# Ledger of designs, part 1: VH-VL binders against Probable inactive ribonuclease-like protein 13 (RNASE13)

All scores and structures are predictions.

Target 1, 136 residues: Probable inactive ribonuclease-like protein 13 (RNASE13), of Homo sapiens (Human) (q5gan3)
Amino acid sequence: MDIKMQIGSRNFYTLSIDYPRVNYPKGFRGYCNGLMSYMRGKMQNSDCPKIHYVIHAPWKAIQKFCKYSDSFCENYNEYCTLTQDSLPITVCSLSHQQPPTSCYYNSTLTNQKLYLLCSRKYEADPIGIAGLYSGI
Positions, changes and structure headers below are counted from each chain's first letter, unless a header gives other numbers; Kabat numbers aren't used for antibody chains.
F, E and O are the ipSAE of ESMFold2-Fast, ESMFold2 and OpenDDE, as the mean of both directions, binder to target and target to binder. V2 is 0.75 times the mean of E and O plus 0.25 times the DockQ between their complexes.
[cut] marks letters that were taken out.
The coordinates of atoms that the task and the answers printed are left out; those that the model quotes come from them. Centres of patches stay.

## First folded at step 3 (VH-VL; from c4 with heavy chain T58D, light chain S95Y)

Design g5
Fold by ESMFold2, fold request of step 13:
Structure g5 (fold): chain C 136 residues (1-136), chain A 122 residues (1-122), chain B 108 residues (1-108)
Amino acid sequence: as target 1 above (136 residues)
Amino acid sequence: QVQLVQSGAEVKKPGASVKVSCKASGYTFTSYDMHWAKQAPGQGLEWIGEINPSGGYDNYNQKFQGRVTMTRDTSISTAYMELSRLRSDDTAVYYCARDLGYSSGWYEFDYWGQGTLVTVSS
Amino acid sequence: QIVLTQSPGTLSLSPGERATLSCRASQSVDSSYLHWYQQKPGQAPRLWIYGASNRATGIPDRFSGSGSGTDFTLTISRLEPEDFATYYCQQYGDYPLTFGQGTKLEIK
């Protein structure tokens, strides 16, 4: 079960929290293409992740979900929690139409509960997103 | 709160020009692009162009290129669209609309002016 | 330019019925840049759905949008009298910006 999200409280805040939502220049092809280009530049690699989530809520509200986390997610070797409320998020998904190396992303805004990864270290800050809650 | 108030209806002859105004209030005028659209009687909407009120750029539908000029006066938060060499098929209601752009990230038009009827008759 | 074709051109239904309005693009449009507007006679258009599926402020939950690629849909689960109007889809994925020709939703 070796699928891991970007780990690190600093990088998570920088790359996965955007409140209020920032716009990129019109020359970009949507929110996610601008954001993912910035992310690749900051991370200094050419990888094109298949999926990336961005939360559009205040950091303090997101932090609060992790303060009461009671579960451990073995797949990530971190604590995790299902958010109590649905949050506005953008799902950046690598375009399925053509080659992953083009790094072209579709943007989908949705409002869903999330599985947050919470640091095992002091303060239990959010450090990643394991997935979205499908609701059954 | 946000309002876009356009100038009144105009009747023009073929070959003349018309300048429609759109006065914005309730927000920072220079922070959002302004768009113009045409709706002929009983017809759908057609995009004319956009202007960045801070002066960075404009963009015209090629169909109107050479006949349309968009300007603004930031001191009174007003955008203008001037259409020259008017033809009978320019008879339409013309709308201004605010583009949320970077603010929302979706580039939706959240507020529209009430429309200005321009009638071109000979 | 991206042509948006709406169907049907006119949809005649009664209050209480379910309405399904289609918007087809001539080439793929990022759903983030596909929007829907409502317009009643003598009035300016009003933002209704943005980013294909998000309701604008104050829009009733009986309205929902869906779709991706070239096919987009606006659904009204149970028609109310105030819902009878013309609906336009619009794309901002490439210049020039374009609108569909509209679907007029009319009573009976």
Scores: ipSAE 0.000, ipTM 0.509, lowest interface PAE 16.5, mean pLDDT 81
Fold by OpenDDE, fold request of step 13:
Structure g5 (fold): chain C 136 residues (1-136), chain A 122 residues (1-122), chain B 108 residues (1-108)
Amino acid sequence: as target 1 above (136 residues)
Amino acid sequence: QVQLVQSGAEVKKPGASVKVSCKASGYTFTSYDMHWAKQAPGQGLEWIGEINPSGGYDNYNQKFQGRVTMTRDTSISTAYMELSRLRSDDTAVYYCARDLGYSSGWYEFDYWGQGTLVTVSS
Amino acid sequence: QIVLTQSPGTLSLSPGERATLSCRASQSVDSSYLHWYQQKPGQAPRLWIYGASNRATGIPDRFSGSGSGTDFTLTISRLEPEDFATYYCQQYGDYPLTFGQGTKLEIK
């Protein structure tokens, strides 16, 4: 087993999977603000990502979607697939009003189909989220 | 303040099972993978496997797969390693070790338990 | 699996001398995932060098790590009495994770 093939999936799991939903650290306000602050600390990155998705489903329930990827997402240079089922997610979107020393986010709970990034075309692991299904 | 405290020494007979615990403190248990290593007397280190405390994945060294079961109890920040069908060559000190992982990007084992001696003898 | 071979098995030196420990991999290992640990008798291993060349917290600057591909080195510029121990290299490049057999640095 190549560890490098799994690192992307592990990172994705760490950053984007919250099942069951857990509490954010004491002192943080709001799910997304707390989560993103924690993530920035963990990543040692001061940048404020524009958007971040968190999936609230069992890992195995997510993995099944990457058994076969019928598409290739050019922007990510990775195989991708549309989930057949809607998944419960939290969407963290960067607010237009930013405090001087932190990143402020709006949080939206929703249930939507996702474009998952997969590590390869067949029998792959999820490594990211390309976006939400627009219904178009 | 990070600390890994393992259970005490064990003496077992061949064919028996042993379960070693590793209690973590001083950090968020579910945020870091936990590894187990074996060190036979006077020998080097051997990787047994790892667990993700959040339950996302577990990986075993195939050499031990089938006899080793790794579990976790997140409510008490404790990882467990159970080794079954014990034989004499299982006599060793067993260590748990925290994987700093994604937080550093290097995946080094930055903290280790004090070790648990398991002796298998008839 | 990736086999890490350390040399020499035992290194006998005196305080003040320079020590060079080798770790050779059976196949290429990303330097980011090659680590060194120090272990003294009756104690657990302790992280010493990570990512081939980075000293862990609290590690004196007389220790240095280098290397890439299949050849890695741990160097101690001037040995201190507390440096005599066993050193293990370890790779996190592929499963299963593996350790070298160790180099025992003993006092001459």
Scores: ipSAE 0.073, ipTM 0.744, lowest interface PAE 2.9, mean pLDDT 92
Fold by OpenDDE, look of step 4:
Structure g5 (fold): chain C 136 residues (1-136), chain A 122 residues (1-122), chain B 108 residues (1-108)
Amino acid sequence: as target 1 above (136 residues)
Amino acid sequence: QVQLVQSGAEVKKPGASVKVSCKASGYTFTSYDMHWAKQAPGQGLEWIGEINPSGGYDNYNQKFQGRVTMTRDTSISTAYMELSRLRSDDTAVYYCARDLGYSSGWYEFDYWGQGTLVTVSS
Amino acid sequence: QIVLTQSPGTLSLSPGERATLSCRASQSVDSSYLHWYQQKPGQAPRLWIYGASNRATGIPDRFSGSGSGTDFTLTISRLEPEDFATYYCQQYGDYPLTFGQGTKLEIK
């Protein structure tokens, strides 16, 4: 596994894995607002992403899904796979109402199958989330 | 101001273990990877490994793998490097260094600890 | 692993002279992940050049970095007394991370 792939996995873990799910103090303006502020701080980026997914499962459990990638996701130029199991996730969606100096998000906690991006076709590591499975 | 403050010098016997600490301040500890490097007296730098303070992806130099354990305590913004089964050639100054990768994209070590001298002698 | 070989091992020059330090990699390294550090006796290394050609904050413009692939160079156009130190190149292109053995720039 080359350095770029490893960096991708490291970034994915840092930005999209929260296990166990962090609890912010009472009065805090929601999980996603806290998380996204944390992310912006880490990346020193003031941009407000439209959507962000966070998985609340152990890293090793998530890695198992990238042992073999079912297909290639052309839109991402990466191998991808559908998780066999539903995972607890938080969906952070950018609110239409934004203050001048912050990014406000709506938080949705759910259990769903995910389309994971994998670093390669075989024995790969997760490097991203392409989307949620909408099927039964 | 970003600072990395390491623990004091250590004197150990062969076969013993040493645990060096690196306390970070002036920045969010969990936002940057922490590396460790070895510098034997009068010699160059050798990379030992790195930890993700958030508890994720860690990497070790295979040369030290099996003898080195890197840990973190996020509550006090401190990284630890423990080296076991010490031998004479482990005598060196050990450094912690912050990885600016997530912020810069270049992954340079922009801040270093002051170093910890570990002396292994019978 | 990627081996970085620096040359020369020792460079003896006088203030005002031009210094050229070489760092050769055993295999190609992305220039974005080739860095230089300065170290003086009894001190920790200090970031000097990052991404092969970018000066770190506070580094004088008499320092410049260049190169790509397997050949990288650190150049000091006109040496100042404070520039005499050991310089290390370092790669983040592959694990394990590695450093060059260093070039000691000493006063003639």
Scores: ipSAE 0.416, ipTM 0.846, lowest interface PAE 1.4, mean pLDDT 93
Fold by ESMFold2, fold request of step 13:
Structure g5 (fold): chain C 136 residues (1-136), chain A 122 residues (1-122), chain B 108 residues (1-108)
Amino acid sequence: as target 1 above (136 residues)
Amino acid sequence: QVQLVQSGAEVKKPGASVKVSCKASGYTFTSYDMHWAKQAPGQGLEWIGEINPSGGYDNYNQKFQGRVTMTRDTSISTAYMELSRLRSDDTAVYYCARDLGYSSGWYEFDYWGQGTLVTVSS
Amino acid sequence: QIVLTQSPGTLSLSPGERATLSCRASQSVDSSYLHWYQQKPGQAPRLWIYGASNRATGIPDRFSGSGSGTDFTLTISRLEPEDFATYYCQQYGDYPLTFGQGTKLEIK
């Protein structure tokens, strides 16, 4: 999924949070192929997102970062914050595809700070990921 | 390499206050919560509280609420715990510990200070 | 608050024997937030097992952790002389954070 798709999703919790990290069977050829196969099946679409970020931390911990949001991101029309702590994240990057239905991903597990998008709504819940501290 | 180095032993009279320091090195101090724990002689460990060194939150064990204050100085990567109105049963070793927290996702205390003995006597 | 009760309080065994240390919680604890620490006299605690079953860096594979819900176990398959210490379980499932009272593993 591209950045715009991730920002508009009300399902941020269900699509970008995986805690504790699920172990997919070896036949899925790695974490991201397992995860993206599950998600694309659930969403029933044929497009291969170029990049997808998954945070491996409890929702409550992620919510805390938006409580102290300190800036407004004009590009997204939402508040944003750089997480104060590094978070365990898997970056799923599209490796190749066989249209219409096959997408193959590289998985990179990393521990990084990230830019969260925080709702302008009451309670300022996290609604997306604008990027990583070092950029990917 | 991560290190947490605490201040030296203190001897105090009942009713006084003590401020224990914990100097961190080998990591980004503001990226991890710092916890404090008490171990009275011959006893187990008791959690006192935590402080987020970058942000403005802390949580104290109710047992210590009103007597404990946790602070930090980010310019020297040092956390502090101050305990006031000392009583004889505050005699203990006090530890700081780093919460690996969000970076691991497990919230384990991966590094501990060496401990600071505080003795409260007559 | 969640009370962690460790048993036995003291476990007397010889090197080469198998040790089983129990930690029971008064309420269910997500195993991701159940941790074990080792402490020797005059020393700070050391992280030993995290998330109920994961060994910390440098911890020998003779140590294993298991459990879920309210019942958790630390097992040492063959005791070495350096394993005799006090072991504490700790939970971060709810505030206040709590430790068990410890199991002292001592040489017979």
Scores: ipSAE 0.000, ipTM 0.532, lowest interface PAE 14.5, mean pLDDT 82
Fold by ESMFold2, look of step 4:
Structure g5 (fold): chain C 136 residues (1-136), chain A 122 residues (1-122), chain B 108 residues (1-108)
Amino acid sequence: as target 1 above (136 residues)
Amino acid sequence: QVQLVQSGAEVKKPGASVKVSCKASGYTFTSYDMHWAKQAPGQGLEWIGEINPSGGYDNYNQKFQGRVTMTRDTSISTAYMELSRLRSDDTAVYYCARDLGYSSGWYEFDYWGQGTLVTVSS
Amino acid sequence: QIVLTQSPGTLSLSPGERATLSCRASQSVDSSYLHWYQQKPGQAPRLWIYGASNRATGIPDRFSGSGSGTDFTLTISRLEPEDFATYYCQQYGDYPLTFGQGTKLEIK
């Protein structure tokens, strides 16, 4: 899981929140390939991230979790919180079946709790995802 | 079979307090926020506030801040709303409602209690 | 706070007619956070439309919701006798949560 340091609240909202979930046309090669192409273009980044999470919940609801963040995550130098319940999440994972230059992604929809990174500067707004909670 | 059953009607004097209960059944009480709303006779709905039953937070409409306290007892799956310093315009039906929250992603109020009439009279 | 203004206050129509109920917000509301409830006298409100356009379980397809930004509507394509009630819009877009004043849909 890569560190998402210095991601602003606008970048996090743009890149990690999609609600209601957008349905891409069939010829778009699936949800994650469309999204990750947009993300790389916006960030002017040639790298293919190995994994990216997209939350399909309203922004205001996600902001509520950070209002009550009660832990400091030293690895990220930010506050963090475990979401109270599972969220609908698409996991975009880099496929090893295709040439690396294609940045081809598999899409997996799941419901899981996750650790949110909460800004010390942006009204405690969410700014990233530290990881998923496996639970049991 | 989700149910929210509220306590019975109450008659109070101005200046008194009232505590309304809302007993939940048919679901995991601590998994969903509980909201309270007021409806004066012949009038619309007004949001009073919400409580997270797992103890994470409460949040009140500023109009009621300082007069309202929301609590719960998780051992009996019951939420409470207490309103103090009652006045005649507090006469209303008070409803509890379950917030589906993150589980649906829409935050709709899918189940409501039957309502509790509180009458404030001299 | 976001004020929801419903119009008309009372709508008098006959069964078989089309009804259009308006909900106007004082500030933009993401449609995901705009909900509609139906209430009959002596009863609790019932969830009717959620996220501006999604019918709750068991709600007939003659009911439809639409809108975005500040303007939202609930439409009933052909009124049935059971549809005469008061309808409230409600927003969860910002605190405090607010309801509209209601539109009473009554038989002419």
Scores: ipSAE 0.000, ipTM 0.538, lowest interface PAE 15.7, mean pLDDT 82

Design g5
Fold by ESMFold2, fold request of step 13:
Formats: structure tokens, C-alpha cells, sequence
Structure g5 (fold): chain C 136 residues (1-136), chain A 122 residues (1-122), chain B 108 residues (1-108)
């Protein structure tokens, strides 16, 4: 969801890749609240996305998953791929215990495979995350 | 409000170079690609190329490859296009345009600069 | 390179009439990346239709876009005096990006 906030491979890199994971100062009110505030300011967007994903892996490793993407993700009008490996990810989720307009986020660190969006324009560079893989 | 303001008209001699600026305001400059287009007098639009203002890449129409250089200064939110070895058929209005790219999912050019007339004459 | 051929080159009509502007591509273009721009003399182009059929903000509903594959159309159901301008189609389906040569819609 809200993957459309990630624009271009450069913006995806700056907003969704944090390797090694940065330790935010106390005034950030946690990892995700600081990061999401930065993102809203950078994108000039007052929306509070319900979910945002941050990958804690080297950019070059992430790029390799998109080199030969094999699926088209109609909802995003881009190609996509399921990562071959699980990756360390922080999931920033809009808190249900706070009013949505407060833009307050919970942070969850997890290790999962994910669906990457791969640019048709940027020679298949990663440009977003469509979601996490659920194993059934 | 989003605005793209270009530098003023220029008159150049054949063989010279010209550098046109495009100053962006009202949005995060590094979040969107900038494109440049040419419109010769009485003619249609021709794509020159694009630059990612975060410094990631540029991509030029092969027709201009070797004569065009696109740069930017992120500290003043300004993109530049330099065209070298000018010829008389380079006389045109040059436009910058913002690419909404992935943000919209459609890659439409939603804002254009006012244009810069470059005249190449003997 | 994808060549966009617009027809007619010039379309002379009166206010109140229906206008149909054609854009034909030399190769199939994903309609998501086929856009239309309006340009008046001395002005920059302005985004008019994006993704073949979506009106940009503030564009009157008398303008409609349609098409897929190689054939795209911009229709104006009932011409107003302010609609007389040049219209360009543009594709972003493959590099290099290309524009059609324009259709000049002029008052008869």
C-alpha cells in the first residue's frame, strides 16, 4: 500500500533503504516516526501512509533481484519480482491507538521475502515495495 | 506552488555553447526527474533528454549525444542544459519539464518552464 | 524509435463543432504512457490528457481521450473559442521519448 510515495530509483533508495540500520535520536519518538516525518517533508505530502517498508540490506544486493523480473504488477503499472531471499525489514505501520491524523507509527523489525517493483524506465532498478510475502 | 523558471533569451554564434538554467520551486527538487525539449520556430516538440537531480543518471536523445550535457545544483534547486558546437538549426525555444514519474505512475510532464529562446546566427 | 503521426496537420472548424484529432504510433504504445499537451502561441505546452484518457486537473469534460495499441484519439465534443490551439501527443513507452508533429486546431 502507498508504494506510490516512492518515486524513481533514487527516491526509493533514499526513503526505503537504510543499511546499516540507523539509530535515530530520542527526539524522533522511535525509528518509524522520525523516518516517516522525513519522508513527508521530502515528498511534500501531508498524507500518513498506512504502511511503509524499509530494507536493511546493501543497495547492490537489492538491485540484483530486479535484473530479470518476470511479472507485471497491474496495480502499480510496473514490473515486479519476489525476492529470492528473506531480507531484514522494518515495517512502519500507522498506529490504531492514535488518531490517523497524528501520523504515529509502530516499528516492527522482521526478516521476510518481499515483492519489489522494478522500473521499466530505470533499466529495471528497484523503485518500490508492493508488499511482504506471506507463506501459506 | 510548483514553478519552473528558466534563464533569459540568448544569442550565440555558430560553434559556441549555451547553458540554460531551470530553477525549481514549490516541491522537493531531488524527487522528480527533469526533462528538456526543443521547439524550433514553427515546429513541434523534440525530446533532448532527462536528468535525475539526485545525481543518479542522465539519458540523452542519441541525436544530441556528444553535444548535450545536463547538470544540476541541488543547493539552489536548479537544473542546467548545456548544448555545445551550436549550429543554425539549434535556433529554438528550449523547455524544461518536470516528470511526475513513479509518483503518479503515468510519467506525465505536469509542469513546464516558460521556455528559453536561443538564437544561433552569424 | 516510436514515431507518432498526428492527423490532420491543420483542422479548421467553427465554435460549436466537434473536433477529432488522431495520433498514430509506428509501434504499439502502452496507453498508460500516451499523453496529450495543448500549446498556444508564445506559451509553454500544458498537460491536457494523460494515460490516453485521463483529463489533467482543470480540463473541461468536453475533452476526451481514447485509444490503445497504435491508434489514439483526442475528441472535443463542442468547440469553444479557447480550444483553438495546437495539440501534441507524446509517448513515454520507449526511449527516446517522442512527440507527434502536432495538430493545429484553428477557427474557420
Amino acid sequence: as target 1 above (136 residues)
Amino acid sequence: QVQLVQSGAEVKKPGASVKVSCKASGYTFTSYDMHWAKQAPGQGLEWIGEINPSGGYDNYNQKFQGRVTMTRDTSISTAYMELSRLRSDDTAVYYCARDLGYSSGWYEFDYWGQGTLVTVSS
Amino acid sequence: QIVLTQSPGTLSLSPGERATLSCRASQSVDSSYLHWYQQKPGQAPRLWIYGASNRATGIPDRFSGSGSGTDFTLTISRLEPEDFATYYCQQYGDYPLTFGQGTKLEIK
Scores: ipSAE 0.000, ipTM 0.534, lowest interface PAE 15.6, mean pLDDT 82
Fold by OpenDDE, fold request of step 13:
Structure g5 (fold): chain C 136 residues (1-136), chain A 122 residues (1-122), chain B 108 residues (1-108)
Amino acid sequence: as target 1 above (136 residues)
Amino acid sequence: QVQLVQSGAEVKKPGASVKVSCKASGYTFTSYDMHWAKQAPGQGLEWIGEINPSGGYDNYNQKFQGRVTMTRDTSISTAYMELSRLRSDDTAVYYCARDLGYSSGWYEFDYWGQGTLVTVSS
Amino acid sequence: QIVLTQSPGTLSLSPGERATLSCRASQSVDSSYLHWYQQKPGQAPRLWIYGASNRATGIPDRFSGSGSGTDFTLTISRLEPEDFATYYCQQYGDYPLTFGQGTKLEIK
């Protein structure tokens, strides 16, 4: 596989895979805030992304969905596929209330089918999440 | 403040195994890939492989034909490289090196261990 | 694998002179993933140039890197005594990662 594709997959794993899922008390807002702070630090970017998805499943279980991509997501200019199964995920959504020098997020745990971005059409690795399945 | 401290020199017989450690400090161990390189006496550098300390992936140079095993202990921020079935041509200084990777986008090795001399002789 | 060939193997110069080190790749390498390291005897390699043309932290401006595709160059405008060492190029453009065989810059 092309190294650029591998790098994309590695970055996706680093930023969007958390398995096994970290346990935290109810009401704890530090999960997404910490994760997004980590991301911003690595990216050296002060901007606050509006949304970020974290998958809580083994990497191999996620990889199998990219063995074949039957669709192409033009908006991302990448092959994409709908996961056959729902996956446990955390949705980090940017809060409407923001401090001047930080990014605050709300955390939502859910099980959803995902549109995965794949590095190529066949025998590929996941490189991103295009969004949640909404029935369309 | 970032430091990579490797284990001490080793002397081994042919056919034996050696395990070199690389302890990281001054940064989050699991956030950066760790590479290993070999440098035979008076020779250049050869890439052995890399580990992702979080356990997502490992990549090996096939030249070592499965004789290399790389592991990690995140609880003590330490990476390990084990060479088995040692041969005389395995005599070299072995380095661990941090891959700045995604943090910079260039994937340069910005910090190196001090090196571990492994001598294989009968 | 991508083979990096450095030339010359040994470069003998005097302080104050200009040094030009070449690194040629067997196939095209993205300049973002071509790096240079300096190594002195008994020491570990040290990052010197990254992304073909960017000086690492603390590297003097007499050092410069250039190139793209298969041809890369490290230039030292005016050699200082501390610059005499072995320089290695390295690619992260494909697995396995590879280094050049090195250019030893020695005092004439």
Scores: ipSAE 0.388, ipTM 0.835, lowest interface PAE 1.8, mean pLDDT 93
Fold by OpenDDE, fold request of step 13:
Structure g5 (fold): chain C 136 residues (1-136), chain A 122 residues (1-122), chain B 108 residues (1-108)
Amino acid sequence: as target 1 above (136 residues)
Amino acid sequence: QVQLVQSGAEVKKPGASVKVSCKASGYTFTSYDMHWAKQAPGQGLEWIGEINPSGGYDNYNQKFQGRVTMTRDTSISTAYMELSRLRSDDTAVYYCARDLGYSSGWYEFDYWGQGTLVTVSS
Amino acid sequence: QIVLTQSPGTLSLSPGERATLSCRASQSVDSSYLHWYQQKPGQAPRLWIYGASNRATGIPDRFSGSGSGTDFTLTISRLEPEDFATYYCQQYGDYPLTFGQGTKLEIK
């Protein structure tokens, strides 16, 4: 497998998979605020992402969804697939009110189907989340 | 300060197994991948594999033909490398090394254990 | 796999001299994932240069790294006694990760 894809999958796991939910370093406040602060620290980037999704499911369960992708998400230039099942997730959305030296986020727990980005068309690994399924 | 402390030297017979430990301290164990490397006497370094301490993925060098098993115990910030079906050419110093990985973007091994000598002799 | 070939195998020099160590890859390696390590007898390797050209923390400025593609170089402008050791290049550009066979820098 291409190293770029490997790194993408690894990073996705690191940043977007929290199973079981873990604690963050002392001083971080709230789930999303703490998570995003952690991410910013790791990425050495002070920018505030608008939205971030965290999946609370076993990695192997998530990998199964990328066994085959029949769609291609042009805006991401990656194969993508809709998860057959709803997954427990945390949605971290950037608040409109921001402190001067930090990023403030709203946290929403929900169960939804996801549009996963997959590293390739067949037998792929998840590398990202394109969005949430809005259908019923 | 970051430290990787490995278990002591081992002497094994051919066909036996050895399990080397690497205890990490001074940082969040689950946040950095751990690699293992082999260095035969007077020889260079050979990559064995890596583990993600959080359990998301592991990667092995296929050269070891499935004889290597890498595990972790997050409760004590310890990584393990077990090598089975030992043979004479497994005699080497084995190192664990922390991968800065995503945190740096360069994926360099910034800290190494002190090494564990494994001697395989009949 | 990507094979890294270092040259020379042994380099004998005196303090004050310039040292040039080569690392050649069998295929192109992203310079971001080419690293150098120093190792002295009885010690573990120590990160020396990362991303082909960046000195690790505490590494003197007499050390420099350069290169891209398949050719990488570690240069020591003026050798100090403590610089005599074995240097390994390593790639993280593809699995399996691989090291060069090392260049032993010894005192003449």
Scores: ipSAE 0.520, ipTM 0.868, lowest interface PAE 1.1, mean pLDDT 94

